VHH binders against Daf-12-interacting protein 1 (din-1). Designs and how they scored, part 23

Target 1, 171 residues: Daf-12-interacting protein 1 (din-1), of Caenorhabditis elegans (g5egk6r2213to2383)
Amino acid sequence: QRWFYKHFPMVWTGRLALKSTEAMINLHLINGSETFLNDVLGRQVTEENPRRDSVKILQRLRLDNGQVEHIYRILTNPEYACCLALSSVNNIENLKENDTNLKSHFIDYLINKKIAGISSLGEVETKFKSARVHVFAPGEIVNRYLSELATSLHDYLQNTDTRYLLIVFTN
Short names: E, the ipSAE of ESMFold2; O, the ipSAE of OpenDDE; V2, 0.75 times the mean of E and O plus 0.25 times the DockQ between their complexes.

## First folded at step 14 (VHH; framework vhh_7b2m_4)

Design y1 (from x4 with L107M; at its last look DockQ between E and O 0.66; V2 from the best seeds 0.63)
Fold by OpenDDE, look of step 14:
Structure y1 (fold): chain B 171 residues (1-171), chain A 124 residues (1-124)
Amino acid sequence: as target 1 above (171 residues)
Amino acid sequence: EVQLVESGGGLVQAGGSLRLSCAASGFTFSSYAVGWYRQAPGKQRVVVASISSGGSTYYSDSVKGRFTISRDNAKNTVYLQMNSLKPEDTAVYYCARLISEGDYEPMEDAFDYWGQGTQVTVSS
């Protein structure tokens, strides 16, 4: 755990929402541009680009065999940020509940439905109107990605019972 | 106030065509994605088609190749051309404003406003 936090620092904390359920998550940058990520999620420094505190999944991407290459391209887009999402809470007493919630309502949901969650972060008429958030549960696509582009993390996740989502930001 | 008003529904025979229209008001129409939902009696709402502010479209598998969604920003209107209609297409069709942009399948809660709906009945 210490190794993980050392190599993959937290870059964002906030709420992930799906339907009527929310979970608190920390994002850890794995690959891609931190600058891009900060731009998309907003910076606390300017009123014009306030820090976003939530991401709501409002669209679905079917993970069919025919879409694997497309999804892989998304994951390897030159202008992207790939993050690992982990359960986060302000109160340690709620950590277990949040973990359970993340698993049951997000991870398992995405897996069972065979979908990725999609969110658009762009407000109307914003610079990042085309920006998209892709939320992936652990699976074949994610494993392939991690094994190729984040081998140390892949090994870490294979040897732990860590509940996680892979969240990819694209423009 | 945001308003969406559907029209063009009716009774049609299988294989026939209908064109639905939705007149929007109370918001900057050109800045929003819009779409059509349908709901049959006793069934859940299903997204039929959507079109982004940029013109990107999504279609459900059940209507691909038969339905066409389009928009006229000058008229603040979205259309649904329905061809080769089937009895299974029978439902109340709702025009809806989408909360977010995109060309992926909207979720059931991806809209914030919708009209009163128009009945489409396809007889066998």
Scores: ipSAE 0.740, ipTM 0.862, lowest interface PAE 0.5, mean pLDDT 90
Fold by ESMFold2, look of step 14:
Structure y1 (fold): chain B 171 residues (1-171), chain A 124 residues (1-124)
Amino acid sequence: as target 1 above (171 residues)
Amino acid sequence: EVQLVESGGGLVQAGGSLRLSCAASGFTFSSYAVGWYRQAPGKQRVVVASISSGGSTYYSDSVKGRFTISRDNAKNTVYLQMNSLKPEDTAVYYCARLISEGDYEPMEDAFDYWGQGTQVTVSS
């Protein structure tokens, strides 16, 4: 755990929503541009210019028809941002429910349906840059990404049985 | 107040055609993706087709090749041309304003406003 946070500090906390369920998550930038990510999510320095507080999955991409192969180079573009999403540890009474929601309603759901979640974040008067958001559960495309671009992280995640999503912000 | 009013439903024999219309008001129609959902008795509402503000379309597998979605921004209207109708197309059809743009398949709850619906019944 100490190794992970040394290399990938948390850069955003917020809500991820799918259908009628939410989960609190922490994002850790693992590849790409921190500047791009901050432009999309907003600054966290002052409450006068607040950050985006949520990302809602409203569309889906089928993973079992070869469609994702056409966008792989966009997902790996260093001008954009790829994050690891982990359950946000807040307090004891909510911890198990949040962890259960993340596992069952996001990770397992996406795996069982063989889809990636898609969100679109609109530009807001120079506060937030727009972005397309891809949300992946562990699986083929994520394993390929990590094996090519973050091998040590890939080994870490396999050895610790960590629950996670891969969330990629693009333009 | 956002309003979406469907029309054009009815009873038709299998193999026939219908054209649904949806008149939109109370918002800048040309700035939103819009779509058609349907709900058969006892089943969940499912996406049929959508069209983005820029004209990109999505169709569910069950209607692809038979149904065509289109929009007329001058008339604030979205259409669903339904050809080669089958009994399994029987449902209440709803026009909906979608929450987000994109070329991907909308989730079943990816809308914020929908109309009262229009009944389509396809007889065997």
Scores: ipSAE 0.498, ipTM 0.757, lowest interface PAE 1.4, mean pLDDT 87
ESMFold2 (binder alone), look of step 14: mean pLDDT 82; pTM 0.831

Design y2 (from x4 with E108P; at its last look DockQ between E and O 0.78; V2 from the best seeds 0.67)
Fold by OpenDDE, look of step 16:
Structure y2 (fold): chain B 171 residues (1-171), chain A 124 residues (1-124)
Amino acid sequence: as target 1 above (171 residues)
Amino acid sequence: EVQLVESGGGLVQAGGSLRLSCAASGFTFSSYAVGWYRQAPGKQRVVVASISSGGSTYYSDSVKGRFTISRDNAKNTVYLQMNSLKPEDTAVYYCARLISEGDYEPLPDAFDYWGQGTQVTVSS
């Protein structure tokens, strides 16, 4: 755990929402542009660009064989931020509940449905189109991606019982 | 005030066609994705089709090849052309504004405004 936090600092804390359920998560940047991520999520530089505190999944992407190449393009987009989402510890009293929610309503849901969660964020700046958020549960695709992109992290996650989502931001 | 008003529903025989229209007002129509969902009695909402502000379309598997969604931004109107209708297509059809843009399947709660609905009944 100490190794993880040292190499992958937290870059965002907020709510992930799906249907009527919410979970608090920390995002750790594992690859991509932090600047891009901050632009997408907001830096509170202006009143028109406040820092977002929530991401709501509003669409589904089927993870079938026909979508493999599409998914790969998403994960290898030149302008992107890839983050590991972990349960946030804002309140110790709520930690167990939050963990349970994250697992049951997000991770397990995505796995069981064989889907990725999708969200579109409004325009932040004129230079950006609507940013997309892709939420992946652990699985073959994520494992492949991590094994190629972040081998040390991949190994870490394989040897721990860490509950996580992979969240990719693209333009 | 955001308003969506559906029209074009009715009774049709199996194999027939209907064209639904939805007139939008109270917002910049061209900047929003819009779609149709339907709800049959005792059943949950099912997204039928959606169209992004850029014109990208989504169709549910059950209506692919039979239904076509389109939009006319000049008229602030979205359409649903329904061909080869089946009894299982019987439902109240709702026009809805999507909360966010996208090319993928909207979740049932992905809408922030919707109309009163129009009844579509397909007889066998």
Scores: ipSAE 0.720, ipTM 0.858, lowest interface PAE 0.6, mean pLDDT 90
Fold by ESMFold2, look of step 14:
Structure y2 (fold): chain B 171 residues (1-171), chain A 124 residues (1-124)
Amino acid sequence: as target 1 above (171 residues)
Amino acid sequence: EVQLVESGGGLVQAGGSLRLSCAASGFTFSSYAVGWYRQAPGKQRVVVASISSGGSTYYSDSVKGRFTISRDNAKNTVYLQMNSLKPEDTAVYYCARLISEGDYEPLPDAFDYWGQGTQVTVSS
């Protein structure tokens, strides 16, 4: 736990939505550009400069039709921001429901359907850059990425049985 | 007000072709992804095809290779060319505006406006 947060501090907290379900998540940048990520999500410097508060999955991408190698190359582009999403622990009262929603309605859903979730974040002039958002549950492409490029993190996640999503922001 | 008006449906023999049109008004057509979904009697609505503002397309597996979506931004119109029609293509076809892009399969929440629908019936 202390090792993880030392190397991958939280950079954003907000809601991930799919259909009628939300889960609060914390994002931890594991690869790519923190500047790009902050330009997309906003920086809460003042109350007048808000950050985005949610990401809604609106499209899906099949992962079982020969795109695995292409998707892997997209994940490794250093211009983008690759984040680990974990359940938010800010509110212990709702922690059990939030963790259940994240597992059942996001992680298990994506795994069972063999898909990635996709969101599009629109530009807001002077405040937010636009981005495509790809949401991956643990699986073949994510395991390959982590085992090749972040082996210590991969071992950590397996040994702690951590529930997570990999969320990639691109332009 | 946002309006989408479909036309071009009808009765056609299996193996035949139809071209659906959808006239859009009340919004900046060239800035939005648009698409078609269909609903057969007793079935749920399913996405058929979509096209992004930039022209990238998505097709469901059931129509890929047979149907072509296109758009004419000068006429604020989206088209669905349907070739090699099969009886299972029988449905009401709806034109819809998307709040997402149109290059991957949209989820139902991605549709925010749709037309009245046009009936397509394919006879054996």
Scores: ipSAE 0.614, ipTM 0.804, lowest interface PAE 0.9, mean pLDDT 87
ESMFold2 (binder alone), look of step 14: mean pLDDT 83; pTM 0.840
OpenDDE, look of step 14: ipSAE 0.689; ipTM 0.843
ESMFold2, look of step 16: ipSAE 0.536; ipTM 0.775
ESMFold2 (binder alone), look of step 16: mean pLDDT 81; pTM 0.819

Design y3 (from x4 with S100N; at its last look DockQ between E and O 0.76; V2 from the best seeds 0.58)
Fold by ESMFold2, look of step 14:
Structure y3 (fold): chain B 171 residues (1-171), chain A 124 residues (1-124)
Amino acid sequence: as target 1 above (171 residues)
Amino acid sequence: EVQLVESGGGLVQAGGSLRLSCAASGFTFSSYAVGWYRQAPGKQRVVVASISSGGSTYYSDSVKGRFTISRDNAKNTVYLQMNSLKPEDTAVYYCARLINEGDYEPLEDAFDYWGQGTQVTVSS
């Protein structure tokens, strides 16, 4: 049993999409409110519980113009939710393709463009609360976040060379 | 039935100005981000500007400082004021509705409905 999964439970599985590419991911809550996250996404503990199927990146935030500094405090607000996104490992048949898509079409893309991905999740009837979603590849802002709020996880990720995204839900 | 109808295009000399309008119907206009994209002949469409339901704006680098997007929720209309026009601004301009709120820079596929477009031609 990996140390990571003991301390950071999986809270959602679904599709992350950008342009014509998608990757299956697991989200693990690392900081903030599980109640808020469940209200936004649904934590499917049974097949009858509602859950959003996907998050699509439709906008971007430039990281090299100082803009992210203006919102850093809301990204770290413990009333919201910050998750680590990892490739879904439970489907062996598509594992290598999914991992390649996550690396090349999400992580490397965001790093090379120096952007965060943005999605807005609208309220759906009475099922889901709305949220703003920020998707970050590893880099300066994520390193600061993890060093301030999850130092042991930061060390773990560096020592294991784990591919990941940081996904923050706010409202 | 969502409809977006552009007007105000035409031929203008470099350095001149045009004001595009877009009349929206078939949806709750005040609840959506809206914007403009353009497509030059043989090129992919690119985002020009967007404005959220709350009035926050985004501009591409190529038009920032020269173009102004605005909206009138009472008239269900979005506008694009285009000043200091250059020949490279020549394109068909489309009014569009964003899939979600448009406070940030939209990606190319962030629009779910668009109009028929209006031609803008800037001559030297």
Scores: ipSAE 0.433, ipTM 0.700, lowest interface PAE 1.8, mean pLDDT 86
Fold by OpenDDE, look of step 14:
Structure y3 (fold): chain B 171 residues (1-171), chain A 124 residues (1-124)
Amino acid sequence: as target 1 above (171 residues)
Amino acid sequence: EVQLVESGGGLVQAGGSLRLSCAASGFTFSSYAVGWYRQAPGKQRVVVASISSGGSTYYSDSVKGRFTISRDNAKNTVYLQMNSLKPEDTAVYYCARLINEGDYEPLEDAFDYWGQGTQVTVSS
């Protein structure tokens, strides 16, 4: 655990929403640009770019065999931020509930439906008008990505029972 | 006030065509993605098609190749050209504004405003 937090610091905390369900998550940057991420999500330090506190999945992307390469290209976009999302709560008493919620309503949902969650972040700087958030559950695409571009993390996740989502921000 | 008003629905024979229109007002139409969803009696509503502000389109599998969504920003209107209609296409069709840009399949809660709907009936 110490190794993980040392190598992949938390860069954002907030709500992930799907339909009527929400889960608190921490984002840990594993690849890509932190600057890009901050530009897209907003910065706490400026009033002009307030930090977003939630990401709501409003669209679905079907993950079929024909889409694998396309999705992989998205994951390797020149301007992107790839984050690992972990359960987070302010109160330890709610941690188990949040973990269960994250698993049942997000991870399992995405897996069972064979989809990625998609969010358009709305009003962002003009240069990021096409910014998207892709939410992936563990699976073939994620494993391929991690094995190639985040090998240490891949190994870590293979040896632990960590519940996670891969969240990718692209322009 | 945001308003969406559908028109163009009616009765048509299988294999026929209809063109639905939706007139939008009360917001900057060109800045929003819009779409169509339909609901048949006793069934859940399903997204039919959407078009982003940039013109990117999404179609459900059931209507691909038969339906075409388009928009005229100058007229604040979105259209749904429906060709090769089937009895299974019978439903109330609703025009809706998307909360955010829609390049992929919108979820049911991806819309913030919608019209009263127009009935489309396809007879066998």
Scores: ipSAE 0.612, ipTM 0.820, lowest interface PAE 0.7, mean pLDDT 90
ESMFold2 (binder alone), look of step 14: mean pLDDT 80; pTM 0.812

Design y4 (from x4 with I99F; at its last look DockQ between E and O 0.66; V2 from the best seeds 0.00; counts 0 for: pae E 2.3 > 2)
Fold by OpenDDE, look of step 14:
Structure y4 (fold): chain B 171 residues (1-171), chain A 124 residues (1-124)
Amino acid sequence: as target 1 above (171 residues)
Amino acid sequence: EVQLVESGGGLVQAGGSLRLSCAASGFTFSSYAVGWYRQAPGKQRVVVASISSGGSTYYSDSVKGRFTISRDNAKNTVYLQMNSLKPEDTAVYYCARLFSEGDYEPLEDAFDYWGQGTQVTVSS
């Protein structure tokens, strides 16, 4: 854990939502632009672009064999931010519950349905109207990505029981 | 106040066609994605089709190749052309505004406003 936090600092904390369920997560930047990420999620310092405290999945992307390459291209877009999402809580007493919730209602859901979660963060008539958030559970696509572009992290995740999502921001 | 009013439903024989219309008011229509979902008696809501503000479309697998969603921003209207109708298409069809933009399958809670619906009945 110490190595992880050193190499992949937390860049955001907030709620991930799907249907009637929410989980608290920390985002750790793996690849891409931190500036872009901050712009999309908002900054605490500016009133014009307040920091977003939640990401709600409102769409689904089917992960079939025909879509693998397309999705991979999304993950490697020149203007993107790729983050690892981990369970987060303010109170350690709730950590186990949050972990369970993240696993049952997000990770397992996405895996079982063979989908990625999609969110649009852009408000109507904003410069980020086309911005998209892709939420991936561990699987073939994620493993391929990590093995190629984040080898050290891939190794770390292969040797731990870490529950995680891969969350990619694009514009 | 946001309003969506569906029309064009009715009874049609299998293989026939219907064109649904939805008149929108109370918001900047051209800035929002809109779509159709349907609900048959005793069944859950199912998204049929959606169209983004930019004109990108989504169709459920069950209606691909048969249904076409389109919009006329000048008239604040979204349409659903339904061809080659099947008895399985029988349902109440609802016009709805999407909460957010996207080109992928909307979840049920992706809609923030919807109309009263129009009945479509396809007889065998």
Scores: ipSAE 0.616, ipTM 0.824, lowest interface PAE 0.7, mean pLDDT 89
Fold by ESMFold2, look of step 14:
Formats: C-alpha cells, sequence, structure tokens
Structure y4 (fold): chain B 171 residues (1-171), chain A 124 residues (1-124)
C-alpha cells in the first residue's frame, strides 16, 4: 500500500461508465504528462477548479485483429498520460457493489469480448482539452505495456491480486 | 425536433445494388457522426457502418468491401451504397445519430435518434 502510493499517488476520482453501469474509480498516473492529464480532466472538485465527473465508454477496439498495434506507440508516448484505475475507497457504503461492478461489468466484460473500451472527451472551452481514452483490462497488451514501462508495478499488481484497468489518455 | 428519414429500400436480386438515403433535420448535421444499423427477422440489431463528422468510417466485417457509407453536409444526408447484395443482407435498415465518433465500432448507447427504418429484401 505505502510503496504504491509513494510512487503513484491518486490524481483523479470519478465515474467510469459502460452502458447503464457505473463504477467509481481512482486514477494513478503511471507514465506520461501530469500537465496533459490535468488539462483533460482536472484534479480539484470545486466550482473554481472543476474536474470532469465521468468517462463513458461509447466505442470498442478489437484486440484480436491487430488494430491496437497501429496505435501502440501513441499509447506509450510520454507526452500523453497512462493511468492505473482502481476501485474508489472514499465511498465506503457502496464499496463492495462498486468493486463488483468494476470487475464484472468492466474488467470481465472487456476480457470476454477481447476489446478495449474507447471514449472521446470533447473540449470544454477554457476548462478542459479534448482527448481520446482507451480502457484496457489486464491481459497481453497491458502486460506488454507494464513490462516496458513499469516492471515493479506489474509485479506489485500480480502479487497483490489487485483489480484494475489501464486507462490511457491521448490527443 | 431531431428527425431522421430513411428511403431507398426495396426488393432486389442477389448480386444487385441499392442506395439508401437518410435525410436529417433538427440539428447541426455536420457536427455529428451518423450511421446505419440493421435488424434481420429474429436477430439482434447490429451496426452496419458509421461515418464521423470528419469523414472517417467504420464498417462491420460482414459488409466491408461491399457497402460504402458517405455524407453530403450540404443536403444533410447520409447514404449507404450497398453492392453485391446477399440474401443475408435482408433486414430493416435504420439511420442513426451518434454521440461518439464514427471511426470505431459504436456501442448500443452511442446512438440517440433513429429513423423509422427502410426494408431491404434480397432474393436468392
Amino acid sequence: as target 1 above (171 residues)
Amino acid sequence: EVQLVESGGGLVQAGGSLRLSCAASGFTFSSYAVGWYRQAPGKQRVVVASISSGGSTYYSDSVKGRFTISRDNAKNTVYLQMNSLKPEDTAVYYCARLFSEGDYEPLEDAFDYWGQGTQVTVSS
């Protein structure tokens, strides 16, 4: 717990949505630009310093047809932002339901379909930059990403049996 | 009021062609991705093709190479050119407006407005 938060502090809290299901998540920046991520999402929940509340998956990218290979260098570009998404702990009353939703409706769904989820975040003038968002469940593509860029984190996640998604913001 | 009106369906022999049109009104057409969905008897609705505001396209595997989606922003119209038609293309075809881009496979709730549909029947 203390090693993870020392190296990958939480940078955003919000909702991840797919169809009619939502899960509250915390994002932890693993690689890339915190400045870019802040321009896209914000970090503060105030009217003076707003953040986006949610990311909704509206498209899918098939992982079994080679399509992801064409954008892999973009996904690993350090000028963008790659985050680990974990279940939010700050809503304890619904923590078990939230964790179940994250597992069954996001992680298992993406694995079973062999897809990544895609969202497009539109620019909000003077507040937020636009971004494409790719949402990956654990698997071959994520293992490749973590092996290249964050080997110690990869080992940590396997050893702790942590449920997570990898969420990549690009422009 | 957002409206989408399909036309151009009909009965055609296998190997033939049809061109579907979808007239859009009540919104800034050039700002939205649009697409075509179909539902065959006894089957689930499936995406056929979509086109982004910038012209990028997605096609399902079953129609890729045979169907072409296009748009004319001056006429607020989306077209689906269907060539080399097969009996399995028989379905009601719906035009739809997307909230998402049209360059990857859209999910069910990426669409917010549908037309009434137009029947396409392909005879063996």
Scores: ipSAE 0.344, ipTM 0.658, lowest interface PAE 2.3, mean pLDDT 85
ESMFold2 (binder alone), look of step 14: mean pLDDT 81; pTM 0.823

Design y5 (from x4 with S31D S56T; at its last look DockQ between E and O 0.74; V2 from the best seeds 0.60)
Fold by ESMFold2, look of step 14:
Structure y5 (fold): chain B 171 residues (1-171), chain A 124 residues (1-124)
Amino acid sequence: as target 1 above (171 residues)
Amino acid sequence: EVQLVESGGGLVQAGGSLRLSCAASGFTFSDYAVGWYRQAPGKQRVVVASISSGGTTYYSDSVKGRFTISRDNAKNTVYLQMNSLKPEDTAVYYCARLISEGDYEPLEDAFDYWGQGTQVTVSS
């Protein structure tokens, strides 16, 4: 707990959506460019400089079609941003519901379908840069990513049975 | 107002061909992915094909190799060439605008505007 937040403070909170279900998540940057991530998501909520408040999964990518090696190179580019997504609830009474939604409607769904979720964030000139967003549940590709690029986090997650998604922003 | 108008449907015997067209207005057509979905009586809508703003295509397994989606940005039109038609292709066909890119398999709610549809009936 304390170790995780000391090394990977929260950098964004917002809604992740799939069909009719939403879950509130916190993002923690684990690899890549904070500047890129801030350009995509925004720096602050103001009338002049808003921050994006949601990401909606609208497409899917099969993980079992033999072409994942090429996608992996794009996902590991240090000029992009890779985040760990954890459950976030402001109201403690909704914490269990949000955590259950994240598990059943996002994590288990992606695992059972053997897919990554895909979102596209459009550019808003002078405010937000565009991005493609890949959403991965725990599994072989995520384990490879963490073992190569975030070994201490990999060890932490294996020992805590934490529910999470890996969310990668690219362009 | 976003408007999508389908045409080209009709009755055809199995093995035949039809070409559907969809005229788009009320938005910058070249900036959006567009696609076709269909709905048979008593069934849910299913995605048939989509094409990204950059021209990359997706086809469902049931139509791959038989149907071709294309777009003409100068005419604000998307087409679906339907060859080797089967009775199972009988449905109302709708064109739609995607709120995502159309280069991967879209989820059902990736479409934000759709037309009134055009009936395709394939007889044995």
Scores: ipSAE 0.444, ipTM 0.698, lowest interface PAE 1.4, mean pLDDT 86
Fold by OpenDDE, look of step 14:
Order: sequence, then C-alpha cells, then structure tokens
Structure y5 (fold): chain B 171 residues (1-171), chain A 124 residues (1-124)
Amino acid sequence: as target 1 above (171 residues)
Amino acid sequence: EVQLVESGGGLVQAGGSLRLSCAASGFTFSDYAVGWYRQAPGKQRVVVASISSGGTTYYSDSVKGRFTISRDNAKNTVYLQMNSLKPEDTAVYYCARLISEGDYEPLEDAFDYWGQGTQVTVSS
C-alpha cells in the first residue's frame, strides 16, 4: 500500500458514473502524459480550465476477439494517459459501501457485458473534441497491458485483492 | 429551446421501406451527434443508430445492413432510411441528441433531448 502510493501518486479524484449509479474514485497515473491528463480533466489552478469532477460512461465498446488489437493500440497510443482507478471516499465509514458499489455496478457490469465503458470529454471544445475516456475492468486485455508496460504494478495487483479499473484517456 | 421533430412513420408491410426524418432546432446541429432509438410497448428503449458530428455511424446489430442513418447539416436534419422492414421493427422511433459524440454504441441514457416520436408499424 505504501509502495503503491509512493510510485503511483493520485492525480485526480472524482465521480465515475454509469447509468443511475456513481462511485467515487481516485486516479493514479500509471503511464502516459500527466500534462495531457490535466488538460483533458482540467486544472485546479486555473479558472480557465476548471477541474472536472465527474466522468460519465455514455457509450460502450464491445470486447470481442476481433477488437483486441484495436483496443491494445488505444492503450498504447502515443498521446494518452493511463490511470488506475481505485475506490475513494472522503469518509472512511463509506469506503466499504463505495468499494462494493464500484465492484457491483462498474467492474462486474463491464466484465459481464464484455465491454469497455466510453466517455467523451470536451464535446464543445474543438481542442478535445476527439478526446475519449476508456474504462476497462480487469481482464485479459488489461492484464496483457500491465504485464508489458507496468510490470511492477501487475505484480502488485496479482498479489492483492485490490478492486480497480483501468482508465485510459486518449485524444 | 432545443427541439427535435420526427416525421415519416407509418404502416408498412414486411419487406417494405420507410424513411424517417428529424428536424432539429435550438442548438448548433453540426456540433452534436444525433441518433435514433425505438421503444415498443412494454419494452425497454433500444438504440437503433447514431451519427457523430463527424459522420461516424453506429448501428445496432438488429438493423445492420437494413437501416442507414445520415445527416444534412445545412438542413439541420437527420434521416433514418429503413429497408427490409420486419414486424420486430414495430415501435415508436425517437430522434435524439447525444450528450457526447457517437463513435461507439450509445447507452440508453446517452441522450439529453428527444422528440415526441413517430410510430412505425410493420405488418406481417
């Protein structure tokens, strides 16, 4: 736990939404550009680009065998930010509930449906019109990615019962 | 005020064709993805097709190869050409504006505005 936070600092806190459910998550940058991430999500420091506090899944991508390579390309895009999403709450008393919610309504949902969640950011702004958020549950694709590009994290996650999502920002 | 007005629905025999139109107003049409969803009595809303502002299209599996979505930004209109209609296509069809760009399959709640709908009935 200490190791994780040391190597993968939190870069964002906010709500993840799917249909009528929400979960609080922390994003930890694994790979990619922090600058890009901050540009897409907004910065706390500037009034001109307020920090987004929520990401809502509004689309889905089917994870079939034919799409594996395509998805992998998305995960390895040169202009991207890859984050690990963990359950987060301001009140420790609600942590268990939030964690359960994250598992039941997000992780399990994505796994059962065999999909990735998709969100668009900056729909009105031309600069990020093509920006996309890809939300992946643990699975073959995620494991492949982590084993190749984040080996230490992969090992960590294999040895813990951590509930997580892989969230990839692309432009 | 955002408005979407559907037209072109009706009764058609199986194997027939219909062309739905949706006139949009109250927003910059060219900046938004738009789509069609349908709802049959007692059934859930189902996304039929969508088209992004850039022209990328999505079709549900049930209508692929039969339906074509297109848009005319100059006329602020989106169309749904429906060919080879089946009784299973019977539903109220709604034109809707997508909250986000429609490069992928929209969820049922991915729309922020929609019209009153137009009835499509396909007889066997």
Scores: ipSAE 0.670, ipTM 0.835, lowest interface PAE 0.6, mean pLDDT 90
ESMFold2 (binder alone), look of step 14: mean pLDDT 83; pTM 0.837

